# Miniprotein binders against q9bqp7, part 21

Target 1, 240 residues: q9bqp7
Amino acid sequence: VPQNWFPIFNPERSDKPNASDPSVPLKIPLQRNVIPSVTRVLQQTMTKQQVFLLERWKQRMILELGEDGFKEYTSNVFLQGKRFHEALESILSPQETLKERDENLLKSGYIESVQHILKDVSGVRALESAVQHETLNYIGLLDCVAEYQGKLCVIDWKTSEKPKPFIQSTFDNPLQVVAYMGAMNHDTNYSFQVQCGLIVVAYKDGSPAHPHFMDAELCSQYWTKWLLRLEEYTEKKKNQ
Key: E = the ipSAE of ESMFold2; O = the ipSAE of OpenDDE; V2 = 0.75 times the mean of E and O plus 0.25 times the DockQ between their complexes.

## First folded at step 2 (miniprotein)

Design sc5vA1
Fold by ESMFold2-Fast, scan of step 2:
Structure sc5vA1 (fold): chain B 240 residues (1-240), chain A 89 residues (1-89)
Amino acid sequence: as target 1 above (240 residues)
Amino acid sequence: SREELWERILELIEKGDKEEALRLLREYIEKYPDNPEALIWVAYLLLEMGRPEEARKVLERAKELAKKTGDPELIEYVELLEREIEERS
């Protein structure tokens, strides 16, 4: 369907470890430039339904909390998410000194929420690492690449406040995961193949996190949708 | 309870489990048939899953219920989904 179709998987790569693999997870810094990020592409190509649902949610929240209360609420949610990601990076790092240093950040409801998921996570290969699709010209910052129940996955950690959900962030989560996957599979900074995705939604009250596993076939289906969103972004940019 | 079921549905939508969300939404609608917002969610999920003809049928019922509520925002949202279905069909 997309005019500029490109495969998500790289036939030159394998998910099996080799002797040249680094002993610590990769952490490539994100270099910001005119190349669009995955999140910007998705934000600029939201459907009319997504825009309406987000706007309706914002109006309800503003009515309930006031404009200042809404601003404080969204700021706090952002900060909690940032701290959650920092704690997970520390937990999954093989460096003992890093884990010890960040110990005070590791005790929260969100971390309690993901404990049962973390038991099934091993073989971490990348943490908070930049990816770039050199052919399709987009960039991203993925959370984690590791084995989940024996399968190498791009893992995306999400926080959720059940009474006041961020509907916008859930609609595009599968697209975000496959966009990172396709970029990593074709990024020269990486040597391995990822064919699966995992979205983990953690809860502030410590309720068990919900995993959403994406097999290779499902990833391929979402990849086609991501390519359409990327194409729409490119066309909108030309029209501006 | 109604509130517990609705909260579970919103959680599934937030997690992106569209099939399970759709299943529980249909169960919710069977128990609480006069909620236009639930039907709007069904239409939205069907459209996102590439099932626009099924979405159109559900949206016809949602439109009638939304008009009875007198909520102009629900009516506007139904009209937005109708336009999206036409663009995709």
Scores: ipSAE 0.006, ipTM 0.175, lowest interface PAE 10.4, mean pLDDT 79

Design sc5vA2
Fold by ESMFold2-Fast, scan of step 2:
Structure sc5vA2 (fold): chain B 240 residues (1-240), chain A 89 residues (1-89)
Amino acid sequence: as target 1 above (240 residues)
Amino acid sequence: SREELWERILELIEKGDKEEALRLLREYIEKYPDNPLALYEVAFLLWEMGRPEEARKVLERAKELAKKTGDPELIEYVELLEREIEERS
């Protein structure tokens, strides 16, 4: 049980469409500061077990690819993920900038992988937008807030080599989503309530992406776990 | 192969298909009963999936086999996971 519990949902807000809501998706820029990001909190509070399993995976990959091959592999995975997010922002944005230059990104296997999910996405309210929890003192950059099958969700787009190469990122993905959700629900730059999450894992070979829908109850369960990770981060920082 | 089955289990967990993931984890234990690292990996996932009693049983076997193979690093990580499960459940 966290020492300092705080609610994920804001009772003063609604998830229902409102005529006063912006018609253009919000994109608040992320500003660097001393306040920790969601990803930093999660990276700094990995258990020794998670670190052990990640290190064993790394050693296996280095044995297969060599040191230089592993560096190239990880750099390529990062670049592919970045390009996938850029392509999705372009597809979901009402803006039609640089379409000719982005054509190759729109043809990737990852984009093919998510086509069936994109059919169920509408009512985009935020894209690549910064969130801050002023009370709990953390920040983040969320991918997307939109309706998935009629439910307003924080949507997190993930790329994976099929099958998924390591464990740690899978277990922390739900925590990342609810951390963004809780921040947005209490951030004065936003006026609406998000109660659901969606993790979408896209595959390089174009195989159908896997959607992991998180209802309000599941989000509340992961929120408690996120609060514990945030508490662990804060205590570790105090002991330095 | 072990790697193919393991990656399929991770995919199912990511999809939220916990029932099929648990079925394959049981199959993984039966197929690799004498690999202490494989058993440790299963115990870790069972714990992450909210199955601490099943995790402890598998972890006990992983510890026994790790001691027999003389892997001090794996023994240490087994003991760390045992402590984590005791403290959080």
Scores: ipSAE 0.008, ipTM 0.223, lowest interface PAE 9.1, mean pLDDT 78

Design sc5vA3
Fold by ESMFold2-Fast, scan of step 2:
Structure sc5vA3 (fold): chain B 240 residues (1-240), chain A 89 residues (1-89)
Amino acid sequence: as target 1 above (240 residues)
Amino acid sequence: SREELWERILELIEKGDKEEALRLLREYIEKYPDNPDALFLVAELLYDMGRPEEARKVLERAKELAKKTGDPELIEYVELLEREIEERS
């Protein structure tokens, strides 16, 4: 069990809207510090199985595409994901009418893929917003906090391009979500409690996105695993 | 179907449900016997679970399949894990 255990949920907070909550979704900028990010911690503490699987996938892709083709492929996957997140932020933000650039982003198959999920999303409270766990000393940038089917969730948007899902689908997605949740629940920049997570996998061909809902119990289970990864990161950093 | 079973196995490995992951990996190998990566994962899980002798036997099978399919990179992984098991024995 983790040496530096800390609860994921904050007993001082509620999932109901606070009267002082702003009408516009929060967007707190990420401060660049020596404090590790969630993604850094996860990348530096991958299991032997994760490292093996990523290396094997990379070898097979390079054999298929060549070294330059592999670099182009990974660059394109990254760019598509970035554009997808920008489009979702635009759709969910109560800002002014879309510009020409934003209109092109909205025409992707990924956006078509998530339409049925977006119909169940309301009460957006944070978008592309920084979180910091002051006690456990980590930071993160979450995609979205909103109600999904009446439950306040940390929502993480993922893209998948079948038949090559390996780089987009990682075991660490639930850990990333609960790490953001635990940080937000104890971050003084936020006043509400999040107890649920949602990972949405969108598809390039426009086929319906898959929602992976995480209830409070499941979030608590993954939180313990996140604390172990954070502890491993801290130990490895001391051995620099 | 094949990809869905594979993703379920990887999810169980991450969740730490090693016994269930091992059960599904054996089912996967029965249906898809040409995947040496699956055999290597079985060996890694057995070693993690404190079953190094069973891991060694599966590594021998993984190595033979890797030779048959022309996969020298996997042979390197097998040999590294064999050495690690020997060192910690």
Scores: ipSAE 0.263, ipTM 0.731, lowest interface PAE 3.3, mean pLDDT 83

Design sc5vB1
Fold by ESMFold2-Fast, scan of step 2:
Structure sc5vB1 (fold): chain B 240 residues (1-240), chain A 89 residues (1-89)
Amino acid sequence: as target 1 above (240 residues)
Amino acid sequence: SRDELFYRIEELILKGDKEEALRLLREYIEKYPDNPEALIWVAYLLLEMGRPEEARKVLERAKELAKKTGDPWLIELVEELEREIEERS
């Protein structure tokens, strides 16, 4: 149903290793652009239902914690997520020497949660790396591209609290993954083809993380939904 | 139109005018009784007003409609709200 359909996979790219493949994981810096990011597109095209739930969650949290408590809570959640990603980047970067600061990050419940997943992750090709879709005009910063159980995946690391997780849409998580995948597959800074996704939900209490694997067919289905969100964003921009 | 009414209801909810929002939501449901999103919104307002049993009843209908759509997003929203109602019951 998108007006301007474009394929997620690049028919000119090979799944096989070649001489242009990087010897170290790529980390292309995100440059400030007028081009929208994946997260911006998703935020600007939230449904009325998603907006309502987010506002209700905020109101409830402020009621329970007070305004200062809510600010502290949200800052702590953001900081924990950032540190989790920093720890994962350190673990998956074989050329880095761990410092005491990194050692403290490695002891978090979230890192304990993902240990069993990390055992199945190898062949890291990109970490905290920028992607741009030249034709569809969007950018993103992906977490990781690596083999999971022998399949090259765009991997997105998520954090969640148990037993009482706050309300949050997991619908947009698959859209985010396929948006990064489609961009990378058509970005001239990369030479390889990615056809699978993996969303890993890690838990604060150290409970085993839940891996949500997305095969090529599922990725194609979510890609169509991402194209619709991108089209909606573009239309909203024109009608400013 | 349907969209104009939804925008008005959303504005009232964010502004904190819960009674007026609920009145318009009930009018909307009467006109569009098969919309699971409207029922989810009503359930949230009832829960916010301290009426969890009424919220539960509305949410049962919303769950039935959401399952018929096959929309995983709507099903997830219903399940999250069900958990919140259980915590307050």
Scores: ipSAE 0.000, ipTM 0.173, lowest interface PAE 11.3, mean pLDDT 77

Design sc5vB2
Fold by ESMFold2-Fast, scan of step 2:
Structure sc5vB2 (fold): chain B 240 residues (1-240), chain A 89 residues (1-89)
Amino acid sequence: as target 1 above (240 residues)
Amino acid sequence: SRDELFYRIEELILKGDKEEALRLLREYIEKYPDNPLALYEVAFLLWEMGRPEEARKVLERAKELAKKTGDPWLIELVEELEREIEERS
C-alpha cells in the first residue's frame, strides 16, 4: 500500500484552535458494525516475534502463579487498567458526574504515577471517543486528544507492573496511536488536525510514568507500518 | 531454568547493565549451543542491545539448526528477525 496515497495528515486541516470548536471534549460513541477495529487488526496480524514473547510471558507467569492464579492475575490487570482509564476520563472531563464515586480510583498508584504528566496536559478536545477512517475502512476508540507541552496529541494511557523506559517495549502501541490519529484526521466528526502522539506508561507502585512522545516524523514512520498491518489483515479476510 | 536465565538477561538489559547482560548471554550460548530457539533468543536480545552484527552471526546458526528441525514456525520466526535487522542500518 503506497503511503503517499493514504497520508496520515490532512492538508485541509489546522491544529490551531477554531472558534467553532466545542468547549466540551468530544465523546463520539463507538457503533457496532462489520468494519474492523484497530485492536482487532493488530491482534490478527501479530508478528511471530510478538506471539513468541507473549507465549514466553504466559509460561513464566503460569510457573509462578499456577493456571488459576494466572487467570486471576490477568483478570485483575484488566480491571486495574479499566479503572485507571475511567479515573483519567473523570479527572480530565469537567462535566463527568462520577468524580466523587471514583475516590478509590483517584488514590491508586497508577494515578500517582501520572501526576507529573497531567501537569503538562491541557486543552482537552476528545475523551473516550470513536474515530473512523472513511477511505481505509477501520474504526477505533481513542483515550484522549489534548495538548501535551503545547502540542496537540493523541494520548494513550497504559498501565504496567514492569518498567518500560523505551518505546520499543510498548510493542504495537505506536501503531495503535497513529491508526487513531489517521482516522481522526479524516473523520468528518472532527475538525482539527493531530500530528503528534503520546504513550504514557503508568506504574502500579506510583513510580513516575514514562512518557513516549511521538513527533510528526515518527508518526509518519509508524503510519507506514500500520498500513502494512491493515493490508495483511485485509488479505487474511479474503482467504477466510 | 532456561526461561529464568532469559528473563534475568532481559531484566539486566532493561536496567542498562549491558556488561553483565553480555556475560550471561555468552553463558547462555555455551549452555545451549545447538538449540535453535535458544540461539534465536540470544540473537533477539543482542538486537535489542544494539549489536546487529553479533545478532546476525548467532541468527545464522539458529536458522541452520531451525531448517534441520523442519519446523516451519521456527524457520519463519528466525527469518522474520533477519528481515527486521536487515531493514535497519
Scores: ipSAE 0.015, ipTM 0.463, lowest interface PAE 7.0, mean pLDDT 82

Design sc5vB3 (at its last look DockQ between E and O 0.04; V2 from the best seeds 0.00; counts 0 for: pae E 10.2 > 1.5, placed apart)
Fold by ESMFold2, look of step 5:
Structure sc5vB3 (fold): chain B 240 residues (1-240), chain A 89 residues (1-89)
Amino acid sequence: as target 1 above (240 residues)
Amino acid sequence: SRDELFYRIEELILKGDKEEALRLLREYIEKYPDNPDALFLVAELLYDMGRPEEARKVLERAKELAKKTGDPWLIELVEELEREIEERS
């Protein structure tokens, strides 16, 4: 139970962003400030179990690939993820820009993997957009806000080459989504709110992506866990 | 395959279906009983589900195997979970 509980939803906001719908999704720029990001909070509050699993994976990979091979492998995985996000932003953005789409970005196993999910995505409201929770003092950069099967979601896109340690990823991925959701719902740059989340895991070989839907009740459960991580982070920084 | 099994376990945990996730993890352990990492994950899930006596039993097996393999990180994690179980119970 967090000492500084705060609601994830804002009762002053409608969950229905209609009428006067612009066709261009919001993209609030990320401004430099001193308040911590969602990613930094989660990184600085990793459990011993999360650290253990990460170190075990690292040591196995170094044994297999060598240190230089591991560095190149992780750099390539990071670049693939970055390109995947760039391609998704381009696909989900209106075709009104002067910038032509890069055909190489659109031709990847990850993009093939999510095609069946994208057919259920509509009404894109935000892409690669900054969120800030002024009261709780944290910031983030969400991937997407759109309807999935008729429900407005904060959507987070992940790449996977399988296998990866699943336990810490499962617990932290939902925390990222709800942290972005709570910030967005109380951020004056947004006039609507979101009650659901979606985590989409795409695969390099093009296998069908796996969606993980989070309804409002599940989001509220993870929101409580996010608040605890934020409290832990704040207390650590006071002692430095 | 192993990858599909762990993906399914991850999905079940995300959905809150921890009992089914536990069943699948135990099926994996039945086929691969000498995997201390998997045994620790079972123990952790049982503890998270409020079943510390069952977690303790599985954790003793994980501890035995971790000592045989000489894995100091797993041993430390096992001992920490043992302390949490003792303090709660």
Scores: ipSAE 0.006, ipTM 0.306, lowest interface PAE 10.2, mean pLDDT 79
Fold by ESMFold2-Fast, scan of step 2:
Structure sc5vB3 (fold): chain B 240 residues (1-240), chain A 89 residues (1-89)
Amino acid sequence: as target 1 above (240 residues)
Amino acid sequence: SRDELFYRIEELILKGDKEEALRLLREYIEKYPDNPDALFLVAELLYDMGRPEEARKVLERAKELAKKTGDPWLIELVEELEREIEERS
């Protein structure tokens, strides 16, 4: 157990909607500051095995594609992910209708992949919204907070190309989700409680997306692992 | 298949499930004993889990295969881990 253990859930909050909740999904902008992001903490505390696998994947890809080909490949993966997230935000936003260009994205493999998941998503509370844990001193930008099959979840949308997913984008997804959850539950910009997580992996070829649901107990287990990573990050910073 | 099993092992390592990754790596090595990457990953995981003597034994074979395959990056990593285990013993 971490020395500075802190609870993921806030006993003063409820997952039920109330009169003070906004009628439109929250979209708090992420501001650049000295406080570390969830992704920075995770990248700076990768295990030696994770670093080894990333480097071997990179070497293999460079061997296949060349230096320039590898850069083009990674840029394309980034662009595809960005467009996927933009399309989902547009689809899930009640105040915004799809524009003609966004409608073309609905026919992409990734959007087709996720259709069956979207049918079970309702009650959107936040989209592309910043979270900050003032006590633990970290920030993040979460994709979505909505009900999935009746349960309020932090939802993280991931893209994957078969046969092997882009390794850098598959790291520590459960820890990322619970880090956002814990921050949101203690962030004064939010009034509700989230106790569940959902990681949705969408596929380029349109194959049905894989939902990885995380109940409250599983979230608590991953939260403990996130706190250990955060402690490791903090200790490394003190020794610089 | 060889690649399918190793992809699952990579996924477990990336997720930080070290014990399950080690279990599947040992199963992988039984079927495919000539993969120096797999042997190196076993040694790394054993060392991280506080089992340096077991790591040293596996690392010796990893070093042998890495030299045979002529992978200079892997040879360097093997020698680095070998020195780390020695120095912290």
Scores: ipSAE 0.039, ipTM 0.609, lowest interface PAE 5.8, mean pLDDT 81
Fold by OpenDDE base, second read of step 4:
Structure sc5vB3 (fold): chain B 240 residues (1-240), chain A 89 residues (1-89)
Amino acid sequence: as target 1 above (240 residues)
Amino acid sequence: SRDELFYRIEELILKGDKEEALRLLREYIEKYPDNPDALFLVAELLYDMGRPEEARKVLERAKELAKKTGDPWLIELVEELEREIEERS
């Protein structure tokens, strides 16, 4: 049990959108400060075994591709991910007229992969927006807050070259999603709360993306795990 | 602690002392025989040492246990190593 328990949901916030919800998605800029990001907390609290396995994978990739080849591979993966997120932001933003240069971004296999998911996405409330949990002292940048099949979700978009049909295949992504949910639900910049999460795994070859829906119960379970990771991070920082 | 042991094993592998790393992993498996992660690491190390037949035997057990635990990441790692062993055999 976490020593510093804090609820994921805010009982003082209504689940109903206030009629005054702006027609334009929120985009709060991430401020650079000494507060750790969700990503940093998760990375610094990986088990030694997980770190070891990842390092072994990296070493195998370097043996196959060479050092320069691996750097290029990593750079390309990062660039593809960035372009995918930019394309999604453009698609989901009501104000962005697709400039001609953006048409090439829309022709990606990843965009093709998520088309069936996008059909079920509506009511976009935030895109690439910063969240801060003041009490638990962490920050994050969430990809999207929207309705998926009529349920308001924090949506996290991921790219993969390999199928990930199970939520367990997404590693710490469920923890990231609930961390963003908990922060948003208690961030004063947001007037609403979310009770569901969605991880979407998009594929490079354009094959149908896998949606991993997280209901309120599953989110609560992962929230407990997130709190434990955050406590571990805090303890490690006190000992440094 | 488990974490200290795996850190030591990592250091040994990085230094090229694969035999000592293997010994420590085997001792760990004796204490925890149903740990699929440790079994995978043993199989990988055996393969890196040029002992593919021994690696295959250990990897089969790792695969069975990984499937029982439902860890898709470990299953993927096991299947990847199986393919590599088969392609080089």
Scores: ipSAE 0.046, ipTM 0.564, lowest interface PAE 3.1, mean pLDDT 87
ESMFold2 (binder alone), look of step 5: mean pLDDT 80; pTM 0.755
OpenDDE base, look of step 5: ipSAE 0.022; ipTM 0.414

Design sc5vC1
Fold by ESMFold2-Fast, scan of step 2:
Structure sc5vC1 (fold): chain B 240 residues (1-240), chain A 89 residues (1-89)
Amino acid sequence: as target 1 above (240 residues)
Amino acid sequence: SREELLLRIWELIDKGDKEEALRLLREYIEKYPDNPEALIWVAYLLLEMGRPEEARKVLERAKELAKKTGDPELIDFVEYLERDIEERS
């Protein structure tokens, strides 16, 4: 579908800070529906290369850990990721009760990894909040919307394990970010304009996290690719 | 050992230390010149670093080795990277 029919940015919205913007971050609950999520669209339209990399990684891990060991490992990675997101929501929330919720969550290696990034994050507008693109008919749950180095961004927090590398489906992370951005920019629950993205990869051993900043031009380029993935998903659904 | 060197390389790729990963991958290739997967990772890192012409040269060798291995997944990945280079040029 042509990007000019479905732009990522909303011409009726301002990208400038407004003093009347809510001081408390938005947290819209995700509604369960037949409408596909961003993650489902991406998962069902993986490229051959992404499938190849994922399968090769799985086989290497199974060879090392065994089938049961691999299952335990993936469950542990999921739990660590969940705890990391909970800690970040607590740290970034202006509410005192959430900031003091669990001291143990705040001292993980992943949290140490992102400290230098967090110093540049302010003006939080949304945390763990649902977005819906009503025209393109998809939904998502974004991690965070905040200013990074003075620019309003959709921020996606990722965790990475050491010592064994996995090249996860990180290739789709930019698509995930712009999908959330486009949805938020056209969702009536939100009034502001987001034009930038940030993918933060945190490391378990506390090594400094790697920020991948996406300016408006880069976001527009990935938006075109997201629209192609969404179209592919819709076509595959018709043929089921 | 070969396994220790590969593990270190993969750790650097995961950390985003692309230059150091590239240096060690070149060292690995000198010791194990017939490994198509290592050459594919060199090409991938070069593309991420904005060096598509260098990536193209490495992919030519990777393609030859992948075809000799008979691994269809490696061949497909090489062709994917070739298309990515063409789009960047």
Scores: ipSAE 0.016, ipTM 0.177, lowest interface PAE 7.3, mean pLDDT 79

Design sc5vC2
Fold by ESMFold2-Fast, scan of step 2:
Structure sc5vC2 (fold): chain B 240 residues (1-240), chain A 89 residues (1-89)
Amino acid sequence: as target 1 above (240 residues)
Amino acid sequence: SREELLLRIWELIDKGDKEEALRLLREYIEKYPDNPLALYEVAFLLWEMGRPEEARKVLERAKELAKKTGDPELIDFVEYLERDIEERS
């Protein structure tokens, strides 16, 4: 699908701040249906190289940790990520309870890792909120929309165990961010335009998180790649 | 292809045939000298094989190219590997 037929930025939305900002961050619930999610599209369109390398890494980890050890490791990684996202939502939400927030902060090196990033985050507009691209028919659950250093961003929080394999992930994090951005910019549940992205990689040992800022130009470049992945997914769905 | 060559190198490392792996790694870098991901992969394998000086040299080139392409995850992987080599060398 040509990028110019489906631009990431909505030409009918203003680049300037919109007047209808609610005082409480939006949290539209994600409903499951036949419309594919961003993560499903990306998982179903991995290259053969990415799939093979992921399987090789998995086999190597199983050899080192055993079947049960590998399952425990992956379950632990998943739970740590879930807790990290819950802690961030609590910290960034004006409705959070002080007691719950303090408990989460005390128990995670990941939260320590992002402290310096959080100081630059303000004006939160959405947290753990569903987005749907009305025309391209895909859905997602974004982590956060807020100002980072004065720029409105789709912010994606990532945890990293600092893995040693070459490409433990598909390098698809920028694609996730722009997919959410494009969906939100064309979703009737939202009134604002977002043109920037931020990927924050937090570390288990508490070392400083790495912020990867994506300006409008970079977002447009990754949007083109996302549209190709979405097209691949659609073709596979029709031919299976 | 790049994919086939990389997978063969990986298999050789897994079975402990480091000499043949190094030979194919040199062919890999010769064929993909300006691909930042390929250079990162070479640096990683050199580090895994206990060749930190060669790894650092290749990783420097990977870092320069990754910054030009603006791939944020690749930049993060390069920087992580740099720190890992420095801390454990």
Scores: ipSAE 0.007, ipTM 0.347, lowest interface PAE 9.0, mean pLDDT 78

Design sc5vC3
Fold by ESMFold2-Fast, scan of step 2:
Structure sc5vC3 (fold): chain B 240 residues (1-240), chain A 89 residues (1-89)
Amino acid sequence: as target 1 above (240 residues)
Amino acid sequence: SREELLLRIWELIDKGDKEEALRLLREYIEKYPDNPDALFLVAELLYDMGRPEEARKVLERAKELAKKTGDPELIDFVEYLERDIEERS
């Protein structure tokens, strides 16, 4: 039970487009400060199971690939994820540059994987944009806010070499999504309400991406878990 | 649920009830056969319990699954860790 519970949704906001809303998606830069990021909070409050499995996975991978092989593997995974996010930001931006798109980025297996999802995405309101929850004191950088099948969502793009058909297979990704949602809903740089989340798992071989839609009720459930993780982080930091 | 079963297994490991932890891990692996990390945990427990031959067989099986089916948590953890570093820079 969170000691300092705070609502995820802001009753003063609507998810309907306002005529005064910008025609281009918002991209507010993330400003470095002492306020913890969503990913930092989650990293520092992993469960005993998550920490143990991560450490054992690292040791086993190093045993299989060697130190250099492990570093190369993790660097490659990171680079592929970064390229995927850059390609999606380019595809979803209404103000495309006059420069030719990188054909290789646009025709990657991951981009092919998400085509089914992209055709149902419209009304993009934010891309690679910073959010801050001033009351709960955390920050984050979300991937995308757009309508998915008519519902305004915080959308998080993930890459995977293997199928992840269940949301439970996405680790802390649901917590990350609702943390961004709650921050955006209470961030003065934004005027709209987001009540839904979407985690999209794209596959390297181009197999159809798995969308994990989170309705308002599911977001509220994960929000409570996020508040507990944030509370754990705050208590841990006070003891250091 | 999957996570509730893992939490219970972890609690048993923490209190030193390794035989019961192995029994529940066996149940877990039967229900979630694509998770190689559970097999790594079994191998660790077997080594700690003085059953190294069984541990080696389980570890080989875990590596085989990681090669063929892939570690489904691998990319998420790598992205998770790298993302934190990127946000801090």
Scores: ipSAE 0.006, ipTM 0.205, lowest interface PAE 9.8, mean pLDDT 75

